# VH-VL binders against q9nrl2r1430to1533, part 120

Target 1, 104 residues: q9nrl2r1430to1533
Amino acid sequence: GGVHELSAFEQLVVELVRHDDSWPFLKLVSKIQVPDYYDIIKKPIALNIIREKVNKCEYKLASEFIDDIELMFSNCFEYNPRNTSEAKAGTRLQAFFHIQAQKL

## First folded at step 7 (VH-VL)

Design y26 (framework fv_iluzanebart)
Fold by ESMFold2-Fast, scan of step 7:
Structure y26 (fold): chain C 104 residues (1-104), chain A 123 residues (1-123), chain B 107 residues (1-107)
Amino acid sequence: as target 1 above (104 residues)
Amino acid sequence: EVQLVQSGAEVKKPGESLKISCKGSGYSFTDYWIGWVRQMPGKGLEWMGIIYPGDSKTRYSPSFQGQVTISADKSISTAYLQWSSLKASDTAMYFCARLPYGSYKGTWYMDVWGQGTLVTVSS
Amino acid sequence: EIVMTQSPATLSVSPGERATLSCRASQSVSSNLAWFQQKPGQAPRLLIYGASTRATGIPARFSGSGSGTEFTLTISSLQPEDFAVYYCQQYNNYPLTFGQGTKVDIK
């Protein structure tokens, strides 16, 4: 049960990382480059953190994994105005995620 | 249904301590800030301060810094406003309200309010 | 702190008539302005945020306009249930600040 889900989570994270629109999500936002980010976003997360959690077997339910991915997209849309390249990348990657997540 | 439910009316004497509560339901408590607003009898609205329940970080209005303490317990979706020593001038209606996550990009508006807690301080 | 000034202090309007309420900020607040309605004995209710966006469930007769320092709330056809005090509030700068309120009385 669990081993099957962990394999699926790793596969999905790898697909997200390899997607052309993953660039805003690969690592935590730099405080040097975006000084106000952490004043606005109180639950920062990125694909490298999610992947580490998968590798440490911290997700016990598919819903926990999905919640972290959705938090990542919510943070993107909260910080970035709708017409930015970041928000557009997030919209496309989120749609891709929703299709792939049906396998979970 | 998204709601903020506040504790009941309080009648106190000067010098007494008090802690009033604001409980959120029907939404993820850590996705919103909780703000506190005072309304003295027959007067307008005054901003007191704000807390983010996820990390308990607070920001006070300069007029209320040191006058009150704002806290939250995210495990029970409840925010608190407390006084160590009440004064007659603390007599007012106190409202809690939620603000969407993130203060920038125009998200710090109060969309859902508690019903208010009336605090009366008299000898 | 940014000072918010509302005018007039009191409006007397007959049902079906237009009411126009003004709010001025002591410095620019961009479009980060909200309007609240408060009826006697009740909590404030959000009407407008972002200067012109109606909150969910708010009737179309309520509209907001303005940016920077000058803002207006318009009630196009006042209903008996619109008797209330109306507050503007800026959320552009901390601390958040409210106007003193405009009381709308139905003739």
Scores: ipSAE 0.000, ipTM 0.558, lowest interface PAE 15.4, mean pLDDT 87

Design y27 (framework fv_iluzanebart)
Fold by ESMFold2-Fast, scan of step 7:
Structure y27 (fold): chain C 104 residues (1-104), chain A 123 residues (1-123), chain B 107 residues (1-107)
Amino acid sequence: as target 1 above (104 residues)
Amino acid sequence: EVQLVQSGAEVKKPGESLKISCKGSGYSFTDYWIGWVRQMPGKGLEWMGIIYPGDSKTRYSPSFQGQVTISADKSISTAYLQWSSLKASDTAMYFCARHAYGSYKGTYYMDVWGQGTLVTVSS
Amino acid sequence: EIVMTQSPATLSVSPGERATLSCRASQSVSSNLAWFQQKPGQAPRLLIYGASTRATGIPARFSGSGSGTEFTLTISSLQPEDFAVYYCQQYNNYPLTFGQGTKVDIK
């Protein structure tokens, strides 16, 4: 076959996944482990879902990709008080994302 | 008042079976994971595993998987730790503890502890 | 498993003095670290969770700090009831793991 090119979205998702502060965001929050999460958060999302959407070419515009990443951070700050390790990780990872997103 | 009350001290012989209990009160028992910690005489703390009483989902430390069984009966707000065949090396204080939400990783910290159950296994 | 190492093994201090206890993780545990106090014949008592958040009913003289791999517990003005063994514990990864403990003893 042909030579494959990695998308800018794929490269950015890989960098987010590899970041030390990605742990709250790698997979969807467990309903069993956090029973009230889905009562509060109406549009859950995580990096594994976003990466799947990138791989299936579901993002037509950079703004759509950015919106899903920002929804992920918004959910984190909505559910978790500011003093939690989740909120602190989210703050640092969001700052890193904003720097990297300038390439998009 | 949130409390965990454990069953009394046990003196057993090697090869015998044993089941000790931990009863929760003052909170919604099915909303928290409950787990077990071992402390051998004069030693530190070792995490054994947890159970979610709402559906009996368990997670064990690799060091204890296959050596003990953790179970719960939500109708009486009680968790259990069970051995099919005790060894002298099982001599220890066993604590139960309530596990409160710690992180999105599905990890929990222990906020309320039982008083402990002393298990002595000798011939 | 993540290995937790505490130092010193024993800390000798006088009442009213400041005590600082250290805890190191073999890999990053973010801020998912708790501190426990245990007195002889008693169950452990939660002091700090999330590296720096005091548990309900814990006196203000207890404070925690750090993130990643290096953590400290500080007791700003040690009281007679504070002589005990202190354990750090990571809850970032399963299995949950404890340090070996630091005994705070009378000088």
Scores: ipSAE 0.000, ipTM 0.564, lowest interface PAE 14.5, mean pLDDT 87

Design y28 (framework fv_iluzanebart)
Fold by ESMFold2-Fast, scan of step 7:
Structure y28 (fold): chain C 104 residues (1-104), chain A 123 residues (1-123), chain B 107 residues (1-107)
Amino acid sequence: as target 1 above (104 residues)
Amino acid sequence: EVQLVQSGAEVKKPGESLKISCKGSGYSFTDYWIGWVRQMPGKGLEWMGIIYPDDSKTRYSPSFQGQVTISADKSISTAYLQWSSLKASDTAMYFCARLPYGSYKGTYYMDVWGQGTLVTVSS
Amino acid sequence: EIVMTQSPATLSVSPGERATLSCRASQSVSSYLAWFQQKPGQAPRLLIYGASTRATGIPARFSGSGSGTEFTLTISSLQPEDFAVYYCQQYNKYPLTFGQGTKVDIK
């Protein structure tokens, strides 16, 4: 991908970060405070990491960017039961992402 | 040493405004939520609400929505609890506490607490 | 909101004896339950989180068990410094809710 794709990824990450339901996804879980998370989730990711990868031009294809966002939601649903505030926020933010990703 | 230090005791009259503080030190302030808990004289603990200092996102208990304002200034590692107009029924000990910030289940446990701020509201 | 009910309201035990405190949730909280100790004039202190994980620095005599709606805090050999009020708290569903507390008096 080119500079136009990079700009589109940046815009989408900013929209996700600003969404009311982004709070579970802004930063990685601390391994020191919650070690069992990393026993269950083998490929942890968060919006701050995705944003850093966008800024460093690490995504060569739109599919790679979408895969990382989907991994973030998949991790949320794998670790968090459906009735948690985290899972509910993830469900709403993922729906918002799917609508916005149609622009990619 | 990880600690939360709260502002000193307050004696106020009904109708007055008040803002109390909770300052974190010894840890990365933006990696934790700050929650507020009320304890009325001789009573148990009541959850008031929470703030994430990095972006100031708040979530209130329904019982405290519109009654208080929670805010934070991450540049000085300080969270605040504020009343626009105090009532005698606000007389209580107010605690702040730290909760791990994360995108996993079970993050809303309070691991480090402030010493408490006693607020007395009387004529 | 989820209502947390603790029993007994007051527990009187002799030093060295086993103390068991109960906490019941009005609906399932899975394992998202914490126990706090509060001594007179002090802030609450986290003892247990995730129903059974001891917090850093908490003596081994404190243990938590249970899941769903029934939870127990056990103090295997009660010490004089364990005089306090103990609160359970669920964090499975917002708003977070506390039990009314169990006061532990040492005979």
Scores: ipSAE 0.000, ipTM 0.576, lowest interface PAE 11.6, mean pLDDT 87

Design y29 (framework fv_iluzanebart)
Fold by ESMFold2-Fast, scan of step 7:
Structure y29 (fold): chain C 104 residues (1-104), chain A 123 residues (1-123), chain B 107 residues (1-107)
Amino acid sequence: as target 1 above (104 residues)
Amino acid sequence: EVQLVQSGAEVKKPGESLKISCKGSGYSFTDYWIGWVRQMPGKGLEWMGIIYPGDSKTRYSPSFQGQVTISADKSISTAYLQWSSLKASDTAMYFCARLPYGSRGGTYYMDVWGQGTLVTVSS
Amino acid sequence: EIVMTQSPATLSVSPGERATLSCRASQSVSSYLAWFQQKPGQAPRLLIYGASTRATGIPARFSGSGSGTEFTLTISSLQPEDFAVYYCQQYNNYPLTFGQGTKVDIK
C-alpha cells in the first residue's frame, strides 16, 4: 500500500483530532506542566506526531499505525488513574478508534 | 512467532539457591511487562509479581515480597525468578507471562504465557 | 486483597451443551476481569479480558459478561477440546487475584 492507505490514515487521524475527547492527546505532555510524566511514560507520543508520520509516509503497514495509536492510549492509562478526566476521555476515544479502525 | 520460553525442570534440596529464566522472542521485549505466577501441585494460580524489563522496575505480591527476587536482562530478552534458600513449600510449577504496557490503568492481563518450569524441592 | 470465588467447583456437561461458569469478587472490580483456560500439563490460555472482550483467536462460542462483583463465562456449544479448568482473574486491584477454578468435565 501506498497513497490510498495513507489517505485512510489521514482521514482517521482527522476524525480523532476532531473528537470531543481528543484534548489529552493533541500534542506531547509538557514537562514543565507535568514534571513526572517522562519518568513514568517510556515512549511518549501524541496525535500531532502520528499525523506527521502519516504525512511523511513513515507507516509501511496499517498495523504500525494502529500500534502508535494504541501506544498513545496505553500511555494515557499508565500515567492517569482510572477515574481521572484524562483516562475517561481516553476510554471513550479508544472505543471510537476501534470502531473506525475496522475500515483499515 | 511471539514466544516466552522457560528454563527446564529443577530438582533441589531445601536451603539451596535457584534461578530460573524466561526468554522472550518474536516481539519487542521492553514494550511489555513480565509477570510470574505460581501453581502448587493440584492447586490454582497465584500471582507473584511483575517487572518492566526496560528499566527493571519490579512490583511484588505482598505474599512473595522477600521470598523471591524478580530481575531481567533486556540485552538478552530474559527475565528471572530467584530464591536464595529454597523450602519444600516452594515445590510448584512456575509460569512467566507477558502483560501489555498500560497495564496499570486497565490492560493488566496476561496474553502470552511460557510453558512453565517445574521446581521440586525435597530432601 | 480481593477474593475471587468461582462456582461450581466442577461442572459436568455433554458435548454440544451450554456451559455457564460464575465468578464473584469480594468487592467491585469494575470490568477488569479476565478468564483463562488450562488443560492438564499446559500453561493457561487467555480467553476473555475486560470482562467481555474475546482474545485473538478465541472461538465465538466463548462469551463473557458481567461487571462489578458478578461475572459469567458462557460456552454456547461445548466441544471436546473445551474440557479443561477455567480461572477468572481480577486486575482492578493489586495484587492480581485468581479464582480457585471451575473444572469442566465430560458427563
Scores: ipSAE 0.000, ipTM 0.569, lowest interface PAE 10.7, mean pLDDT 87

Design y3 (framework fv_iluzanebart)
Fold by ESMFold2-Fast, scan of step 7:
Structure y3 (fold): chain C 104 residues (1-104), chain A 123 residues (1-123), chain B 107 residues (1-107)
Amino acid sequence: as target 1 above (104 residues)
Amino acid sequence: EVQLVQSGAEVKKPGESLKISCKGSGYSFTDYWIGWVRQMPGKGLEWMGIIYPGDSKTRYSPSFQGQVTISADKSISTAYLQWSSLKASDTAMYFCARLPYGSYKGTYYMDVWGQGTLVTVSS
Amino acid sequence: EIVMTQSPATLSVSPGERATLSCRASQSVSSNLAWFQQKPGQAPRLLIYGASTRATGIPARFSGSGSGTEFTLTISSLQPEDFAVYYCQQYNRYPLTFGQGTKVDIK
């Protein structure tokens, strides 16, 4: 504690992780649980990977960070039909993200 | 009362086009994938591909990519399998089956099957 | 693609006896394996999914076991209506793949 200050990107990732609708996005989709996921989704990503990239200062522009978050939602909607709990969670979390991202 | 009903038997010549159908009833059509399976005379079952009727996204077996087109019309709960140009080697029984949609878990098991459509291609 | 191999190709069993059918995967499929029954002139019927879960309406004499690469379908007291071809099918990795089938004949 107290050694690091949260950047704007880290603050937003923490808010996304804490959101009730983050459960589909916390970690990469399991190959064992969803065997065809990686055949359909060409560029997989999840909040834990995005957070690690933030911590390593890999995002040089806000647009790069926003692109990775949008990729995460795009993957969700590409794989999951709109009537699924995953797609509904993604829709709500994406709306929350768009409001918060206006600060970036 | 959940059922898949397929179109009737077809007899065609090589080079002709064909479109066969699979109509679902007794369930929410957009809560399931529809898969297609080929069975050549005296042979086993071969996976062809799958469609999600809610957004018409398809995925083919590599062996059937470019050989057939799978489509669906959710307004009439019907999926289709189509050939632009039939070959004698397309002679087979074609089955449709539904698969539960299951995000974050393996659910691609076929629980309800159509009765099959026999396609005969000969000159 | 994952290759599914079934054995034996043909099995002859007397009524009331136990039949054991084997299915091997070339790579691990976890428990994502289904068994189907097909009678002449009919569509396949789902018997077992998730390696060991009986589908709705399937008699208790049918049971599935195994995980990873080796799976077994057991019919504990074979009935005349059980004359059929049985297929295993993996759904752990796309494309979905079937075994070549085991034909069960009643002696």
Scores: ipSAE 0.000, ipTM 0.581, lowest interface PAE 12.6, mean pLDDT 87

Design y30 (framework fv_iluzanebart)
Fold by ESMFold2-Fast, scan of step 7:
Structure y30 (fold): chain C 104 residues (1-104), chain A 123 residues (1-123), chain B 107 residues (1-107)
Amino acid sequence: as target 1 above (104 residues)
Amino acid sequence: EVQLVQSGAEVKKPGESLKISCKGSGYSFTDYWIGWVRQMPGKGLEWMGIIYPGDSKTRYSPSFQGQVTISADKSISTAYLQWSSLKASDTAMYFCARLPYGSYKGTYYMDVWGQGTLVTVSS
Amino acid sequence: EIVMTQSPATLSVSPGERATLSCRASESVSSNLAWFQQKPGQAPRLLIYGASTRATGIPARFSGSGSGTEFTLTISSLQPEDFAVYYCQQYYRYPLTFGQGTKVDIK
């Protein structure tokens, strides 16, 4: 919690958003384009939602922030087969996140 | 060897409860979905529902929602299909099958099947 | 739900001949289509997934083709052990749905 931790969370979210592999994670999956997504994924989340939570000071601990990011990746791997571009992007972005999260 | 072994044949009366099992071996049970398929005598295959044993999340076909309960016990690598009150129309062969991650959307599918459990419901 | 329709209901062929089985989806399923073989008293056996990829251990005489709504399973030189019921199944949209089956029978 606090101003410095919120700044760190914001910086990390910005790094994730700027990453080439962030495209599956920028916004919630469209129900129009992917009608069965919300039948399978019961706790949907995306970088825009996480960033809003950071801006509203909703994360009190680094662990809460990390849990939301990991939920995002978990949803990706649950919905998308391992050989899809979405799952491959998720794998690379998750590895990048784990390196950056060491600074939290 | 990856295999799914189902419990033996059952003969029941209408109104009785029943729980049949599907035991996985030779793979990480919590990393795959387990689906259930019904085949009525002389008929084709019908999708019933699915469970992810790692967190016990279930999803049913609309035709089977409220008619059966799917569960799993990951400590013994076993999935279950259960009826609170059997009907004569439940007479069928029931198969369990393993689905790799993403079977609903992507290039994954039912790759390993149990041998089937014959359930006969008659008076 | 997506309705899968198979034709013909019964296909009569002689050993050594080509068998061609059709499967049609009521809406596009991309390439998310599998083919299963079922012999009497046995569980279904996966033959093809992703419309055209043979499963492990499946003989080369089995091939799948198609995408979208029209799919074909071909058995290039039918062997005695190939007489069975064949099902197509989509896994593009929940619930998963099967065709009604095509019985491949001896002439």
Scores: ipSAE 0.007, ipTM 0.586, lowest interface PAE 11.5, mean pLDDT 87

Design y31 (framework fv_iluzanebart)
Fold by ESMFold2-Fast, scan of step 7:
Order: C-alpha cells, then sequence, then structure tokens
Structure y31 (fold): chain C 104 residues (1-104), chain A 121 residues (1-121), chain B 107 residues (1-107)
C-alpha cells in the first residue's frame, strides 16, 4: 500500500460516514442495548474503528481495508433479519461501497 | 493462495474411533466457517455440520447430530471430524470446505481434496 | 429440510453446444443458491454463488439465473473439460442441502 492508497481509504471512509445509510455502522453495537449481539457476532467492527485504523496507517494493502468494510456488512446481515431497517441500510450502503471501491 | 489440506485415507473396523483433519492456509483461519460434507460411494453431497474456529461454535445437520464431533484448533489452523464408534455405513469420502462469514454467505467456496474412510469387518 | 431437485439426471451435449441445467427448491431460498462442478476423483469446485455471481476464475460461459424456487445453470459453449457432475446448494435455511446432481456427458 502507498500514500495514494491511504488518501483513497480516508476519502472512502468519509463518504461512507456521510452516507444517509451509515447510521447502523458509525459505532460498535451497544452490549447494554443489544445484549445478544456479541453472542452472535464474533468479530465486531464499525466505521469509527476502521477510520482510526486508516488514520494510524494500519492498512498496508487495499485488500485489508476492503476486508474490514466487508466484515462490517457481513456482521450486519448475520445479526439483523432481512426486513429490518438495519439490513436495508446495510444493503444500500454496501452497494454504494462496491461502486466506490472500484477506484481502489 | 487459499488451501485446505486433509489427512490421508483411513481403513477401519466397526466400533473403532477415528479423527480426521483439515488444515487451512493462505487466509485468516478464524474469519471463516469450516464445514464437513460426506459423499457416499457413487452418491451426491451431504452437509454434516460447520464450525467457527474463532470460538469453536458448531452447527450440525440433524442427520449427523450425535453421530460425529466437529472441533477446531485455531493455533494450528486445523479443523477436525471425529467418530467415537465407526459403522460400515460411515464408508465415504469426507470433504472439508470453507464458508464465508455472514448471513446469506454459507456457500462452500474452497474445498479440501477429501479423505476416504473405509469401514469394513 | 429444504429438498433440492435437479433435472435432468443426465445430459448429453456435443462440444460447442449450450447446456441448461435446472435446480428446484421445495420452498423459497431467495437468491441463496450456489452451483458446483465435480470432476471424477476430484473435490467439488464453486462456480456460482448468490444464484448469478460467478466465482473467481470461472469462465464466462458459465452463468446462473433464477430466484425463489427455480434456478438454472447455463454453459453457453460446452468444452471437453466441462464433463462433470454439477450440484446446486441452498444456503437460505439450515440444514444446508444439495441437489442430487446432474451428470453432463460430452457426445
Amino acid sequence: as target 1 above (104 residues)
Amino acid sequence: EVQLVQSGAEVKKPGESLKISCKGSGYSFTDYWIGWVRQMPGKGLEWMGIIYPGDSKTRYSPSFQGQVTISADKSISTAYLQWSSLKASDTAMYFCARLPYGRGSYYFDYWGQGTLVTVSS
Amino acid sequence: EIVMTQSPATLSVSPGERATLSCRASQSVSSNLAWFQQKPGQAPRLLIYGASTRATGIPARFSGSGSGTEFTLTISSLQPEDFAVYYCQQYNNYPLTFGQGTKVDIK
């Protein structure tokens, strides 16, 4: 990975955060509000964690960055039934991500 | 890059125990499910169960619940399929295969070469 | 459990011709359906997942379509290396289930 890739990761995370459908993904799911979440989801992640990793230059390859974003969507679909607002937001945001990720 | 390598062929007698292995390489072992699939001689594919190596959580097909034990050792990226007491009807090819994590992603994307288990008196 | 039924059981196709394989689910599996190829003495190989998404490295002549209960795998111009048994798999409901297979023979 290079400086150009890190700048691209920063831009893409900012675009995801600003998207209307980012609300389920901004921060880690609350264990207090959703007690069974961590019994089901084994690798929790959220945009704030991914953004911190980008800022600390922890992604050496574009594939590592893409894997973390895909994990975030996989967690959403694993936990949330298909007809929930969370799952619908995830479907739309993932489609947006796939279009933007073609630039990486 | 991604490889699943299974242990070698086994010849056993009814009543014996057996444990076969499936070693993953070329990917993060704890980020995927590992499943086991049976293929009887000349027959199709039957799903037996899956395991998530990160926490060893398992799900079994009802047909195989109580007949086999699936386990994993994430420190050596290896999953196992075990019988406490083999039957002649267990004679089959056994495949391990990887499944992506996430609801709607439980398809087998990469497969091991298979382990032939023959159980005869 | 969801029963997957494939047809025909055996299909004989000349090289360069189109092969069409069907897979039917006993109840809706949405688009959660995969297709596999198995050659004699080998492990299965993923061809299609999500009913229509081609797996990495799979030639463009393989295509999948359908949703709900009716699915099709099409091989647009059959090559000699395409001699194999083809299986469908649903992953919408536990237990995961496979069809019985369609054997494709090259005439």
Scores: ipSAE 0.000, ipTM 0.586, lowest interface PAE 11.4, mean pLDDT 88

Design y32 (framework fv_iluzanebart)
Fold by ESMFold2-Fast, scan of step 7:
Structure y32 (fold): chain C 104 residues (1-104), chain A 121 residues (1-121), chain B 107 residues (1-107)
Amino acid sequence: as target 1 above (104 residues)
Amino acid sequence: EVQLVQSGAEVKKPGESLKISCKGSGYSFTDYWIGWVRQMPGKGLEWMGIIYPGDSKTRYSPSFQGQVTISADKSISTAYLQWSSLKASDTAMYFCARHGYSRYGYYFDYWGQGTLVTVSS
Amino acid sequence: EIVMTQSPATLSVSPGERATLSCRASQSVSSNLAWFQQKPGQAPRLLIYGASTRATGIPARFSGSGSGTEFTLTISSLQPEDFAVYYCQQYNNYPLTFGQGTKVDIK
């Protein structure tokens, strides 16, 4: 918790959003475009949702914030075969996140 | 403490129905997938399928699709594996396991003790 | 499906010795690889996930390495309680698949 941790979370989410590989993660997956997604993925999440939670001070611990980001990547790798553009973007963005998360 | 407790050993005849159980405790049952794994005598491990207890959605291995039914009752934190008609080839140890998650996707983190099912005439 | 192949089938080592177990995937599974220990009459126990991350409560003598198609589980100083069968498992693609196991015997 604390204001300094929330500021760090906001900074990290902004860096993720601005990354070239963030495109699969910016908003929740469309049920219209991907009808079976919500049949497979039971805890859907995206960067816009995580950012809203940061802004509403819903993360009490750094571990809770990290868990939501990791859930987002786990959902990506669960749904998308490894050879897809989504999975490749997720792999690169996750590596970037792990470097940045060392500061948390 | 996370625990998965399975029902006791079963001895059945070919053609009989069977339903075995896996009860979770020490965690939010509806927040984790439960998987089922078969181990035939003297053989390795085979993934059968998974269920998300929060909404009872399932996913099966192609080898087990249509052979078994996986279900859950979230009110008593229990998942089930069911056969409508057993075969001698269903003789095996059956494990339930919880799916944890991390940056490396979903993996089995906690396991039940196993249920031995013996099917013989 | 992705086929997981483990080698050797049986490894005979003395207590205090280093044991090295190999696991190969028929196609890349990235780092989505877990190792399990199974003792006779017991359920499998998670040792390693993400190819190299040790699970909670697992002794430091167990370590995992590798990525893509080639993976290794190392037990740096084998203890008597480490006598068991070890399985690797990929969770990169459905269906989830396990290796056939490596049995670690005390010499």
Scores: ipSAE 0.000, ipTM 0.569, lowest interface PAE 14.2, mean pLDDT 86

Design y33 (framework fv_iluzanebart)
Fold by ESMFold2-Fast, scan of step 7:
Structure y33 (fold): chain C 104 residues (1-104), chain A 121 residues (1-121), chain B 107 residues (1-107)
Amino acid sequence: as target 1 above (104 residues)
Amino acid sequence: EVQLVQSGAEVKKPGESLKISCKGSGYSFTDYWIGWVRQMPGKGLEWMGIIYPGDSKTRYSPSFQGQVTISADKSISTAYLQWSSLKASDTAMYFCARLPWGYRGSYFDLWGQGTLVTVSS
Amino acid sequence: EIVMTQSPATLSVSPGERATLSCRASQSVSSNLAWFQQKPGQAPRLLIYGASTRATGIPARFSGSGSGTEFTLTISSLQPEDFAVYYCQQYNNYPLTFGQGTKVDIK
C-alpha cells in the first residue's frame, strides 16, 4: 500500500473507534478483570494496537490490515459466549466494518 | 492464493491404517481452527472434529470420538486425520475446512477439495 | 445434539424466479447459522453466516433471514449457476450439525 491506503486505514480505524459498539475493542483485555482470557486467546489484539501499526506504516497491503481487524473480531467470538453484550457489540461492529471496508 | 490442499485419493482394505493430510497456504495457519467433515456417497455433511493448530487442542463429534485421531503440525501448516483400523463404512469423501474460531463453535469459511477414501475387500 | 431439518428435499425453479429454502433447528441456535452451496464434484462454498451476513464474493441475490429455530435462504432471481445442493449448519452448540440438504433443480 501507498500513502492513500494508509490514510484510508487511519480513517477507518477512527470510524471504528467512534462507533457505539467499539467499547470491547478499544484496548487489550485486562488480565486482572478477565484472568482466563490469555489462556484462551493466543493472538490478542485491539484497536489501539492496530492504530499504532497503521501510524508506523506496518501494513503494506489492505489485506494485512483487514486480517488484523478480523482477528480482533474472531478473538471476541472465540472468548465471549454468543449472547453476551461483548459478542453482540462485536457482531454489529463487524457488520459496520464490512460495509466500510468496501471502500479500501 | 488462500487455500487448503488435501492429499490424494486412497484405496484401502479393512483393518489397514491411514493418515490423510490438509495443508493450508496463503494465510497464517495458527490464526484459524481446522475441521474435518465426512460426506458418505450420496449423503450430506457430517462434522467429525476440529483442531487448533497453535496448541493442538481438539474437539470431536461424539459419533467420531475414538474412531479417528485429528492432529496438526504448525511448522508445515498441515492438519491430519488418521484411522488406526479402517472399516468398509469409512468409505467417503473427507473434507478439511477452516473455522475463524472454535472454542465457542463457528462456521466453515474455506474448504479443501476433498480426499476420497475407498475401503473394500 | 441439535437436529437441523431442511425443506423441501428438492426444489424446482425456473431461471429468474425466486427460490426459498427453509432450515429448522430442534432447539434455538440464536443467529448462529450458516448456509453453504455444493455443486456436483465440488467442495461446499460458504454463502451466509450469522443467519443473514453474506460471505465475501457472494452475489446480492442470496439473502438469509431468521433466528432461533426457523431460518430461510432466499435466491431472489435464480441463475443457471445456482443449480446445487444447499446445506444449513448450526454453530450455537457442539456438536456442529448440518441439515440434510435441499437440492435446487433449474426447470
Scores: ipSAE 0.006, ipTM 0.627, lowest interface PAE 10.3, mean pLDDT 89

Design y34 (framework fv_iluzanebart)
Fold by ESMFold2-Fast, scan of step 7:
Structure y34 (fold): chain C 104 residues (1-104), chain A 122 residues (1-122), chain B 107 residues (1-107)
Amino acid sequence: as target 1 above (104 residues)
Amino acid sequence: EVQLVQSGAEVKKPGESLKISCKGSGYSFTDYWIGWVRQMPGKGLEWMGIIYPGDSKTRYSPSFQGQVTISADKSISTAYLQWSSLKASDTAMYFCARQGYLRSGRYYMDVWGQGTLVTVSS
Amino acid sequence: EIVMTQSPATLSVSPGERATLSCRASQSVSSNLAWFQQKPGQAPRLLIYGASTRATGIPARFSGSGSGTEFTLTISSLQPEDFAVYYCQQYNNYPLTFGQGTKVDIK
């Protein structure tokens, strides 16, 4: 734990947020814009929620942090067909994440 | 030729169930979304929802969520719009339309079915 | 939802004249805007997508312009077959939304 781990998770979330392909992941999917999302996706999550958890020291292990990021991508691919701009952005951002996560 | 062919006109009573169809031909059915649009008599167009037949993922307009069910059978290249219990306010022309792609992955309706007229009266 | 507002509600023109139809979005839809033509008893027909790209088979007299919140459909040298209702539609956000329509009728 501690300050060093929190700093590493925060830095990685910031890198994800600033990435060009982060737009589908910045905030929870709107129920007004996508009303059936919450019928299909049972554990919704987004980068703002993950960042809140980092700031509140809720991740005890790097694996827990990685699991939440992977859940975010899994939700994207489960809901969005492969030919959508959301799924394409998710594919590129996930590849970027896998490279950056090697530093954890 | 790419075309969408819809089922014939329906005359129903309030409380009855109904399922109308939209059959695609001349293209790869699973590579495009199918949307449904309502047009009440003398009124404009209202988007109801869409389905991706490749994996049956759906998205509905909030005003139609829980009011209708959209489904598809990719083995026969057919999409469906279904009501469990019709109301007089469901009287309308219903169109299906194929959703195309831009470079950005956004969707627009390029090919339309001819429409199915649904009349619900006592 | 994004509200699409069209003006005018009705446009009366003579054959050979230019018709200009406006469409306004309540928030930015980028260039993800389509124009449709609907004649009585028929399904809508796609005219323009991406705000300015003519669909296959659509005559050159139809042109679209605009981005963000303000869009225009122009029909140069209006033909008798062009008398119809025209709808704009945004496909930037779900739910997809249509304008209320502009009726182009003969003067």
Scores: ipSAE 0.000, ipTM 0.541, lowest interface PAE 19.0, mean pLDDT 86

